# VHH binders against q86b00r158to499, part 4

Target 1, 342 residues: q86b00r158to499
Amino acid sequence: PRNSLQRAIDRLKNKFGISLKGSFEEEFYLIKKGDNNNSSVASLLNSIEKLDHGTFANYHSLDCYGDILEKITNALEEQGLPIEQLLSESGSGQFEITIDYTDIMEACDRHIIVRQTINSIASYNGYIATFIPKPFDGLVGSGCHAHLSLWDTNDSNLTPDANGECGLSLVNQFFIGGLLKHSKSLTALFNTTPNSYKRLKPFYWSGCNVSWGLDNKESFIRIPSSPFSATDGCSNFEIKTIDHTSNPYLAMAGIIHAGFDGIENSIAPPPPTSLFDQSVLNNQLIPSNFEDAIQSLKENHYLCENIGNDISNAFIHVKLAENKILKELSDDDQILKLLELF
Key: E = the ipSAE of ESMFold2; O = the ipSAE of OpenDDE; V2 = 0.75 times the mean of E and O plus 0.25 times the DockQ between their complexes.

## First folded at step 1 (VHH)

Design c02 (framework vhh_7n9e_1)
Fold by ESMFold2-Fast, scan of step 1:
Structure c02 (fold): chain B 342 residues (1-342), chain A 125 residues (1-125)
Amino acid sequence: as target 1 above (342 residues)
Amino acid sequence: DVQLVESGGGLVQAGGSLRLSCAASGFTFSNYWMYWGRQAPGKGREWVSGISSSGSTIAYASSVKGRFTISRDNAKNTLYLQMNNLKPEDTALYYCARDRYYDSSGYYLGAFDYWGQGTQVTVSS
């Protein structure tokens, strides 16, 4: 899969002189280990709730988890990974860590290292770190949002244009047009389990609408705004639907090939959608389940050929088989099985 | 703990103006979308206005568009609502609310993490 990403990077660079940079926002739950005899989803949720409700004078998540978060951040810094942001959800045991921007291949490598580091440090300190997209029905899901930007061979950011739609250059708009054209097929690469689709629902602000827009959390492509007059436009764009069941190399290869198609064929995206525009309620949606997503990918000869037919066929075969097995399990047993994997 | 404390409400005549403030504490204010909502006597809650973390994206309910202005001062951790040309039907308890950092924008009421206790606005005619 890493070789597929390298081929995608080379294709974009050789044809257009463009490189991709990015970073991931790593969302995860930390669960204090208790009795290891017969862990259940209910007991895991109770562990989070007990920590939260047993605290009468201090309700901030960071105060309850200070020691473990410090060990995680120290371990990441020791590996030379600059932490851009660390945030928490009060009382939920959920956290987000963002690593600084870098070239897209290194960003994918960092993504793997970050998850392995979080899992290892959590485990050594009596916690379970979980990256499951929707581990608990009553709690928020976990994704790994990707922030991306386009750069030229002189290391200049090609993403912004103050005179462009949403502050974006024409080339970036074409890249987004390609992403939206291929969005249903990309969903198969981004969200590879039945559990992924419990997180990907309209009005959950997971980016399920096949649309784009300035600060629009419900759109597939979100454009973060900047308040500073020194900015010549928006510096990056965000894809929120990606979760930790994806292979980051395949996901990014898909993104690059889709964006390449947009640039190659000058695919203009539709008009941007405002967050508070009523039409967002009726926007076209990405697939609501893995079977529909994988069918879109199977029919997408362009993406499959460019990723590599052998890799694409193997991915489709393996993931359909895994989803069939998972769907035969109860919802709770699926979560317990996914804890072994993510 | 997260706290949102509204102020600036009161009794005002139709056609008058009020400025509401919401003092936020216990979190990094500049990382969150913020909202104003209201609840009139005998009615359900309705959202009034929303503003992005940077202040660059702003939206209003149709009932207040052109009359109300939302703004924020991230250095002071304060959210504002300037209300002009007030009508008797604007009478309500006004709340500020914090969006979740991710997965939520507050577009659908009930998706907020925290709500303030509110400040009462009464418009007489």
Scores: ipSAE 0.000, ipTM 0.160, lowest interface PAE 16.8, mean pLDDT 80

Design c03 (framework vhh_7n9e_1)
Fold by ESMFold2-Fast, scan of step 1:
Order: C-alpha cells, then structure tokens, then sequence
Structure c03 (fold): chain B 342 residues (1-342), chain A 123 residues (1-123)
C-alpha cells in the first residue's frame, strides 16, 4: 500500500491543504543467542533473565547491552537516521528507539529500514532483536507508537492551539473524532496477529480505551504534554496501539482516511478523559482479538473503499488465513514462528 | 505490469569487485523504497541492502556493510549495488526487490523479485 498511502496523502492535501508528519517509537527486545539449534521460549526468557539478574542488577545488564546499543545507534546515524531518543524499558532487555520527525511517507520508509538495521546489527553481534508484540507473558509488550501532526502547505504546524481542548486546534480535534469513529476498524490494520492482542489489555498502558486525552496512556489517542503546552498548545498526538505486525503504509493510509472523514464531516470527539478520573472513562474498548477487529473492518465500507477494495479484500483474506495457521500452534510455537519474521 | 531486470553478475576472484544494476519499469520508481536480496545455494532469500525513495535512508546487512554500496538513479529508473572486496561467502543469486507497502506474509516488504543475477566468487 505505498500507492494506497500516496493516494491518502494526495486526498488530504488536495481537499484541505493538509499534510501529515510523524515518527515511530521502535520498541524491541534484545536476546543473547543461546547454544541451541532449536531455541525454546523458556530458554530465550532465561537468557534475558540472566543478563538482567546480575550482581550489579540493572547496571550490569546495561553494561552488557551498552556495546550492542552503541553499534545499533551508530549504524542508524551513519545512514542519516537521526535518533531523538533511546530508552531502556525497565531493564528487562527491552529498548525503545525514536527517529526524528519527517513527512509521513518518509517516516514509513525509515521505519522499515530501522527494523532491518536493528535486526542485522543484533544478529551479527550474537543477539536476536525481536519486535513481536508480546513475546513473553510475564514481560512488557513491544509497540510501535506513532507520533503524528498536521501541517499546511507552507510547512506550518496546524496541530496546536493553546486555547483549544487539550491544546489542540479544531481541525486536529475533528481528525481525532474521525480516528475514534473508525478505531475498531483501524485496530485490524494496526494489530494483525493473535499475539498482538495479548499486549492490548486495559491498565497496561497500551491505549485500549476508545477515548482521547492529555497524557492518558490508556486512551487510543494520547496527547503528549510538554512544558510549553499551556502557552503554545500541543505539538502532536500519539497512537499507542500500533505494533510491528502492521504494514506502516496501510496503517497510515487508514489513519489519513479516518481523519479525513473527521474533518470533512466535522466530527467532534467526545470530551477528553483523564487517566486519574475512572468515573468518566469510556468503558468502550477496541477489539480484544483479531477476528472481531477484521469483522469491524469488513463492515467499514468507507475505509475499505478509500484504501481500495482490492487491497482491503486481499488484506482481510491473507490475514485471516495467517491467523488461522498461527492459532493451530501452541502459544510458545507461535512465538518461535513469529521470531523468524519479527 | 511491474518488471525488475538485474544485470552485472559474473565470476570474480576473491577481493574483486562487481557492480549490479536493476532496471525497473511498470511503476513510478521514484516513489518506492528498493532492496537487494540474495539466495546462496541451499539457503533461503536474505536481505542485503535497502534504500528509501529519496536516498535519505540506507541500510546494509552486517555481513556486507563497508564493502557494498547501494545507490539509485531515479531519472534512469535504476538501482545499483557496488560490491567491493568480494568473498567466496558472497556467492549467490542477487535479486532486486520493490517495496509493496503491503504485507502478504507475516512481515514481507517485497512484492516483485526479478529473475536475479548470479555472482560467483572463487577462492
């Protein structure tokens, strides 16, 4: 769907003079290779636990990962991919790399190259890098969060308005209204394996609630605050549910068409929700499994027609077949199969 | 009707160089990321290098980094792979691949593979 994404970009630009910019937060595990021809999930988890449970605790683990992380970041920077952020996720062998903001098509191209670079450098240095959404039941899942903003043809950010709800302009609020309207169908494009849905749980900061709000990590749309939000407005919005099983071009095409619907039809989002006020939280959740997500997409004629009926039908058919095959495997065998691909 | 035609392979001594070309037609070349992959005897296809539509992002497999250089000429609809300091381990069929933007497998970013060009490196 690179062509599908280009059509979505052109549609938004031609009708409203708006373009989308973004960046991805790349979450992944680094696992030191074992001396086994047939690795088990238990042996992979044990490798992570040994590195994390040293005499010097997290400091020893960071020292072990420091060299490989430096090689990964140097390789990315040498390729002209400016790194905005590198974080260790709770010292569990999980890391996050965020690449600088750019036009949405280039952001998708960068995403693919970043994953291939991380896998290549890790493999050469005796590690397995994995982008599986939930490789280990006892550990945090890996997402591919997207930070997005709306821009005009003169390269001015249309996202912020200090006087708007959550520091957002009215046009961005309508875009979000469209995203929330289509959230269940978008989930099918964002989360394409049975394993994806083990990560998508309430109260695990995955963004499962069909809601939006300032710094609300449980909301489908999170608005990140900054020290300047009160004076300048908020510069971007975040979708946390996307994982590495998505095709980034198709996911972004879906996002653009959903947001377009919001702007075209002036779809106001519901009132924003606070993570700290459980009494006003919307109890509506995104689908908890792929079959329900795909059913929502099948019934969404607007998204399927605008993405392209042939592309949408092919996606639905292929992904249902893949999920059927994966579900025939034990949970551990699914992880080993996905490890070959992610 | 998408077509990718690889050329430039051949027999070369270890330490030698080859330049592979991929002539693309049937799509707007300048809008797609492009890749080189290879398949050694008895092995599956493996990724070698990738380049974004505008050459702003380039990546290499660790086994070839520093020896191979990927480039593209959008005006000529052509992708290149300059291979230096070739090793016997580089012996493979080399394939040009177009990014689909759409996965038909669990993660597959290539929808069109050419017929390939054979590279044989003698010791």
Amino acid sequence: as target 1 above (342 residues)
Amino acid sequence: DVQLVESGGGLVQAGGSLRLSCAASGFTFSRYAMYWGRQAPGKGREWVSGISWNSGSIAYASSVKGRFTISRDNAKNTLYLQMNNLKPEDTALYYCAKDTGYSYGLVTYFDYWGQGTQVTVSS
Scores: ipSAE 0.000, ipTM 0.149, lowest interface PAE 18.0, mean pLDDT 80

Design c04 (framework vhh_7n9e_1)
Fold by ESMFold2-Fast, scan of step 1:
Structure c04 (fold): chain B 342 residues (1-342), chain A 125 residues (1-125)
Amino acid sequence: as target 1 above (342 residues)
Amino acid sequence: DVQLVESGGGLVQAGGSLRLSCAASGFTFSDYAMYWGRQAPGKGREWVSGISTSGGSTAYASSVKGRFTISRDNAKNTLYLQMNNLKPEDTALYYCARKYSGSYRVPTYYGMDVWGQGTQVTVSS
């Protein structure tokens, strides 16, 4: 799929002279292994149960996990990753890593390295790191938010326009129009397991509404504001629904092809919505389950052809088979299986 | 309406101290991580410091570490920045900002949803 992303990057650059840059916000849980280590199902379930019941909610996460977080950060920096911050998130034992944005291919490569490093360092130090979208029923989910921006061949950010809607340039608005047009199909690439859809619920700040807006946590596309927005415009846009079950190369290839369609066909997005706007006449949600998402992708000939029909068909068949197997497992067995994979 | 209002800036001699305040209103302050950033004349934006929702964890840019202290009073909905041993290069407009996810990170233009108008700090030699 790395080659698929390269083709998408080349297509956008060759037709419009535009490149995508971005970064991922890596959300994950750290679980201290019990006396029997991670080889014990009972120890794993006890650790999960403690987090679910809020046993660690009384701790200041950074104070309790300082040593392991320092080891993770040091290991990432030793690999040449410009890690800006490693932080506690809402939810006991949950953390977020922030790294500098870069060209989208490198951002995807960094994403893979970050996950592998976190898993390795955690495991070596008696922890389980998990990137499962919704590992605990009572706690917040873990996403892989993407912050994205459009750049020209002179390395100038094309994203902002202080006079544009939501502080965005017209070309970025068209890119977003493409993303919203293809949002249901993109969901299949972003959220590839039954567990993903336990996280993707309205009112959980997951970005389930097929909408966009300034500082709107419920929109598929969120536009972050800053004190420089009035002068400079907004410098990036965020997709919140992506989780760690996605292949980042396929996800980004899909994003680029969808955005390309928006630019090529001058697809204006609908009017932006605020978090407080109750007057949306037709609210649309992304699919609430994988089967509906994959059906949308199957019917999207534009995305499938541009990603590559062989790659798209393989993805669809493999992920439908995987989801069928996962759905036959008990909830606890699904979590244990996903811990092996993510 | 959600708003952040910075105060406490001014003119100070090198080696002096200032304490900045940021008054928050229109949201549950204790649910959000907060940070301070600055922009010097003719320079880009720079992150200064961040603080967790409870105030138990803090982070600082290397340029200010050991000289600045971030703190918060959730009962008063107020964020503070104590600046000691000020240098001429600390001259900038200082902003406070809210982090939407309840965490903090180095302030780039990513993941921030509310910012203040800023308070000017000028350090003379």
Scores: ipSAE 0.000, ipTM 0.167, lowest interface PAE 16.4, mean pLDDT 80

Design c05 (framework vhh_7n9e_1; at its last look DockQ between E and O 0.38; V2 from the best seeds 0.00; counts 0 for: pae E 10.3 > 2, SAP .679 > .668)
Fold by ESMFold2, look of step 2:
Structure c05 (fold): chain B 342 residues (1-342), chain A 126 residues (1-126)
Amino acid sequence: as target 1 above (342 residues)
Amino acid sequence: DVQLVESGGGLVQAGGSLRLSCAASGFTFSSYDMYWGRQAPGKGREWVSGISGSGRSTAYASSVKGRFTISRDNAKNTLYLQMNNLKPEDTALYYCAKVGSRYYGSGSYFPLTDYWGQGTQVTVSS
């Protein structure tokens, strides 16, 4: 799968002189280990330490988890992965860690190391870190949103154009057009368990609408703005649906080949949508379950051939078998099984 | 320097009405989607209502649909929430927020993902 990503990287560079850079937003829960060894979903919820949510303010939100979070950040820094951002939801026990963007192969390698480090440090300190997409029905899900940008051979960012739609260059718009064209197939690579689809619901801000737009948290492709976007354009775009069940190398290979198709064939994306525009309510959605997503991937000969037919066939067979096993379990038993994996 | 200042909260009886305002400055208001959120005593944060930058599209949480109306006046850089048929369950600190980019720091500090104000208290008596 790493070799499949390298072939995708080379293909984009050789044909168009374009390289992809990115980073992942690593979302996870920290759960305090208890006497019952956290053997049920109810016990997991009871074990979550909560921050005070008495008022809205720009509070420092680390007071309940400060020691474990400091140990995680120090361990990542010792491995050469300094944290750019650490974010928490008020009172949720969920955190987000982001490493600086870099060349996409290195970003994928860093993604794996970040997960391993968080798991190890949490376990050593009496916590369980979980990256399960939707571990708790009443709490926000966990994704690993990818922020991406296109660069030329001179290491200049090709993504922004202040005069372009949503602040994006035309070439980046075509890349996005390809991503949207292939979005249903890409979902099989991004969201590989039945639990993944509990997170991917309309109005959960998970990005399940086949659309794009400036700061649109409901869109498959979100274009983040900054205070400088009006003068400089938007420097990157975000794929919101990816979760930790994905193999980052396969997910990113699929993204590159889909974007390549968009550039090669000048595929314009549809008009962008805003969050809360009623046209979003009538948009196509990504598949609502893995079976439909994997069927879309099976039928997508372009993606399967470019990723590698042997690799894509192996992925399809393994994930169908894993999903069969998981779907035989109760919802709670699925969570407990996934806790061993993510 | 994004600033959002909420006002119009207060104490009302159940069944009553309030209109909240949010004065916005430091950005091109009409270019950005906006929303209202709330936090009730002893409960987590709840998304309430949102409106597109142009004001043409709105959305509401199920708990408030039909009772609350979001609107904006782009000439005055002001976001509004008209709240009718208020219930004790609507008691909360209400805040407005700009949908926007994240501002990132390093280390143990947590910059907010969206801009929001300090809020205005709404208390609904039985």
Scores: ipSAE 0.005, ipTM 0.312, lowest interface PAE 10.3, mean pLDDT 81
Fold by ESMFold2-Fast, scan of step 1:
Structure c05 (fold): chain B 342 residues (1-342), chain A 126 residues (1-126)
Amino acid sequence: as target 1 above (342 residues)
Amino acid sequence: DVQLVESGGGLVQAGGSLRLSCAASGFTFSSYDMYWGRQAPGKGREWVSGISGSGRSTAYASSVKGRFTISRDNAKNTLYLQMNNLKPEDTALYYCAKVGSRYYGSGSYFPLTDYWGQGTQVTVSS
């Protein structure tokens, strides 16, 4: 599916002279293996549950995990990946790493390297790193938010317009119109397991509303503001629903083809919404389960054709089969299986 | 510097009422969505209610809907939470928060984040 992304990139560049840049926010848990683990899910769940009850204050978390986090960041930097940000999240043992902004293909390549490095360093040092979207009830979910922007062939950012809606240029608004039009089908590419849908709930800041807006954590497309937004416009837009079960190349190919449709057909997005606007209560939600998401993708001839019918059919077939197998497992066994994969 | 100062908590009997206030400073108050959260002993932080910058849109957690009312006075830079029909389960530290955002750009600009106040304790006796 790397070739599928390259074709999408080429299509956008050849028709409109536009390229996409971005970065991923890598959210994950670190779980230390205990002395009497017995290699059972019950032992693992007990350890996680103790952490979930806030055994350590949040300001203590970075100190306790300092050694392992230093090893992870050193390994990433040795591979030429500059760390933009490392944050402790609200969940005990939950962290976020963001790598510097770059061209979208390189961003996807970096995403793969970052996840593999975190998994390898954690495992070698007696930890389990997990990228599972919703590892346990009561714990905050883990996503991989994508920050994206549009650029011209002279490497100028086309995203901002201080006089535009939400500080965005008209071309970016059309790109978003395409994303919202195709949002239900894109969800199938972004969230590929039953577990993904335990994370995607309204009023949990997961971005489930088919909407967009400034600083709106409930919107499918969030526009981050800054003190410079009024004078310079907004520099990027964010998709929060993507999780680590997605293939980043296929997800980004879908995003590019959807945005292309928006630009080509001048698809205006609906009026933007704030986090607490009443329109949030009236907006359509993205699918609440994988079967509904995949059905939306099956019915989306435009996306399937442009991604490639063979690739789309293979994706649909494989992911339906995988989801059937996962759903036949107990919740605990499903988590254990997902730990092998993610 | 963003500052949020909560007040109005205290001890109250089940079925009683309290009104919480949050005094905000250091930012253009009317430009930001605000919310109330709470943290009960031995539990994580829970979102309670939110309000848009204009004050025209509100949202509530299912556990408090119909009992609590969020409001704001943009002229006074103050956020309010009117709590009615209080239950022992409502016992928690209540705090107000400003919605932040991450900005990615060149130069020396640092990311914005959610800003939390120190909180005000609400204790509901049976």
Scores: ipSAE 0.012, ipTM 0.281, lowest interface PAE 8.9, mean pLDDT 81
Fold by OpenDDE, look of step 2:
Structure c05 (fold): chain B 342 residues (1-342), chain A 126 residues (1-126)
Amino acid sequence: as target 1 above (342 residues)
Amino acid sequence: DVQLVESGGGLVQAGGSLRLSCAASGFTFSSYDMYWGRQAPGKGREWVSGISGSGRSTAYASSVKGRFTISRDNAKNTLYLQMNNLKPEDTALYYCAKVGSRYYGSGSYFPLTDYWGQGTQVTVSS
């Protein structure tokens, strides 16, 4: 998978002189282990400190988990990872850690290291860290949002254009056009379990709408705007639908090839969508289940070929088999199984 | 710095009307979607209504649809919420908000968080 991404990177660079940089927002839950070795999902849920919503709750959550969070932070810093911030997301034991953006390959490497480190530190200290997309029905899901940007050979960011739609350069708009074109297929790479699609729901800021727009959290592609000014353009775009069940290398390879298609063929995206434009919010959605997503990927010869037919076929086969097994399990058993993996 | 200042709240009888205002500063107002939220005593924050940067698109929570109207004056950097046919269950602290974003600019990071004001109290008596 890593080689596939390298090929994608090389393809983009060789053809257009463009490179991709990025970072992941790592969302996860911390659960304090109870005395019972065979903890049911219900038991795990009960172990989560539920706090009220709001800024105060977030601070309180950070305080409650201060010791373990400090250990996590220290462990990551000791490994030379540039932590931008660690924050509470929902006040219910959910946290987000952000590492500075870098070259996309390194970003993927960091993603793996961060997750492994968090899991290790949590386990060692009597916690369970879970990166499951939707571990609990009543609680907010966890993703790994990808913030991406295009760069030229002079290490200049090509993404921003003050005069461009949504503050984006034309080349980045074409890149996004490609992503939207392949959004259904990409979903199969981004979301590889039935549980993933429990997180991916309209009106939950999960990016289910095949659209793009400024600060539109319902869009497949969100354009983060500056809190101070929109006149300088936007430096990056965000994919919200990615979760930790994805292989980051294959996911990014897919993104690069999809974007490549956009640039190569000048695929303009549709008009950008506002979060509050009700006329379009449910018009076109990403697949609502893995079977539909994987079928889209299977039929996408462009992506499969460029990612690599062998690795694509292997991925499709393995994930279909895994999903079949998972779907035969009860909801609780699925979660327990996923806890072994993520 | 982003600043949002709400006004227009007060005590009103059921069936009455109020018009809330939100004065915005510290950002290019017309470039951002804005929304109103509310928080009733003992309850969490609830989304009420949203409006696009241009003002062309609006959305409402089911609980207020047909009664509330969101609007904006981009020349005045002001967001409005016209509330008609108010009900006791509308009693809450109402706040205006700007959708937050994660932004990388020259190596600087701006956290993904909403910006909201201190709120204005709306109390609807029976």
Scores: ipSAE 0.016, ipTM 0.286, lowest interface PAE 7.7, mean pLDDT 87
ESMFold2 (binder alone), look of step 2: mean pLDDT 82; pTM 0.820

Design c06 (framework vhh_7n9e_1)
Fold by ESMFold2-Fast, scan of step 1:
Structure c06 (fold): chain B 342 residues (1-342), chain A 126 residues (1-126)
Amino acid sequence: as target 1 above (342 residues)
Amino acid sequence: DVQLVESGGGLVQAGGSLRLSCAASGFTFGSYAMYWGRQAPGKGREWVSGISGSGGSTAYASSVKGRFTISRDNAKNTLYLQMNNLKPEDTALYYCAREGLRYFDWLSPHDAFDIWGQGTQVTVSS
């Protein structure tokens, strides 16, 4: 898969003189290890709930996440990973770490290193870190949102145009048009387990609508407000649906080939939408299950050929078999199985 | 009705130059991004260049970057493509198109291309 991404990068650069840069927002739960009872989903949820129900004066509960998060961030920085942002919600047990953006191949490498570091430090310090897309029905899901931007050979950001739709340049609009055209097939590369589709629900801010727009958390492509003024345009765009079950190299290869199609064939995206437009409620959705997503990918000869027919066929075969096995398990048993992997 | 009319094509020797024009009518020209595409004999459509509504942002296919320049005159509702150092490989029907955001159709991708003009033929001899 890493070679597949390199081919996609080379294709975009050789044809258009464009390179992709990006970063991932790493969402995960931290669960304090207790006794042997951490062998069930109910015991894992109970560990999180105990922290949520601490009194305002419970100093031990308030300190719990601070200590482990400091150890995680120190370990990441010791490995030379520049932390751009750390977000936490007291009482939820869920956290988000973002590493500064870089060339897309390095961003994928960093994604793997960050996840491994978080798992190792958490485990060593008596915690379980989990990247499962939807480990608990009553709590929000975990993704790894990708923030992406287009750059030229002079290392200039091609993403913004203050006078463009949503502050985006024409070339980026075409790239997004390609992403939206291929969105159903890309979903198969982004969300590879039955559990992934419990997170991907309309009105859960997961980005299920085949649309795009400024700060629209329900859109497949979200354009984040820039810290710059409105006259400067937007510096990047975001895909929120990607979760940790994806192979980041294969996911990014798919993204690049889809965006390439958009540029090569001048594919204009539809008009941007807001969360509250009635049209958003009637927009087509990405697939609601893996089988439909993989069927879209199987029928997408363009993506399969450019990613590589052998790699695409292997992915389709392996993931269909894996999903069939996972679906035979109860929801709780599937979570326990995924906890061994993510 | 949206109307796009290309002109300026012709026969030219390798290394020569041509300037294409696209006269637009039936819409607020400066509110739309515009682009040039081409179709060579026996090949599919290829994107060549694009320009934002204001003219502040441009993009080019790698095959033409440094040789072609896209520009627009919003007061005249006209799009231009200056082509320098032409090669035999540039032989194609060249056409302009309006940003298709208002006419996008996910069910009928072919309909999205109805906003392209009739085109102007460019033939580059060796």
Scores: ipSAE 0.000, ipTM 0.114, lowest interface PAE 20.7, mean pLDDT 79

Design c07 (framework vhh_7n9e_1)
Fold by ESMFold2-Fast, scan of step 1:
Structure c07 (fold): chain B 342 residues (1-342), chain A 126 residues (1-126)
Amino acid sequence: as target 1 above (342 residues)
Amino acid sequence: DVQLVESGGGLVQAGGSLRLSCAASGFTFSSYGMYWGRQAPGKGREWVSGINSGGGSTAYASSVKGRFTISRDNAKNTLYLQMNNLKPEDTALYYCAKSPELYSSSWKYYYGMDVWGQGTQVTVSS
């Protein structure tokens, strides 16, 4: 699967002299294990509720995680993984760690290492770290947002253009045009379980609208504004829908091939949309379930051929079988099964 | 299962006051942020004000800041909007809404609403 990404990287570089850099924002929940190992979904949710509601105040519950978070960040830094950002979400037991930008292959490698490190350090210290997209009804979901930028062979960022739409260069706009064209098929690579689709809903900041725009958290492609300079253009773009059930190498290979199509065929994206344009939020969505997403991928001969027909066919076959098995389980049993995997 | 029932609207003269109420049931009210939105005839939905689960933090649209006060009574499962110095442009159907997720920051901003109440009509005459 790593080879599929390498082929995509080489294709983009050989044809256009363009390379990708990026990073993932790792969202996860930390759950303190009880005396009985807290193996049921109800007991896990009770553990989060007890810490967040019964421990003084929401702000105070962040202090209760201080020790474990410090151990996690120290372990990551000791492995040479530079932390750009660590955020907490109002005492919900949910955290986000972002590692500094790097070449896209290394970013995918880092993604795997970060997840494994968080899981192992949490486990050794009496916590469960979970990367399940939607582990609990009523709590915010967990994704792994990808921040991406385009670079030339002289290590110059090709992403910004102050005179371009949303501060983006024409080549980056074409790359986005490709991503939006292929968005339904990409969703199959990004969100591979029934649980993934409980997170992907309008009005939940999940990015499920087939659109793009400046600081638009409901758009499939979000363009982050610069805090210091609007005149220089935007340095990167963000895909928010990706979750931890994806294979990062396949997801990123899909992204690169979709963007390549955009550049090669000069595919202009539609006009950017504002977060406050409610008409877009209602009508143009990515698939709401895995079966529809996979059907879109099966019909996308361009992506399947460029990823590799053998790999694409294997992915489709395996993931349809896995989803069938998961759907036969109750919601709680699905969560317990996914905790073994993510 | 989730139900939100708005009340307290009516006809009022410019400069007057109204207090809106929203009775909530079917969920743990004290665990969710809440907000008020409004929709004037022929216009889209507009976020008016939000309040966090505990009631200690509030946010307001610039058009109503200083005139409206949002509050909640978690013991009664009730959300309130005190509207002072009403203007004709405040005329709208006012909706109560629940934040979509526990501890979501959506109550601070207009990102949309997952649960719409039936609304209560506010008409401000000049």
Scores: ipSAE 0.000, ipTM 0.138, lowest interface PAE 19.0, mean pLDDT 80

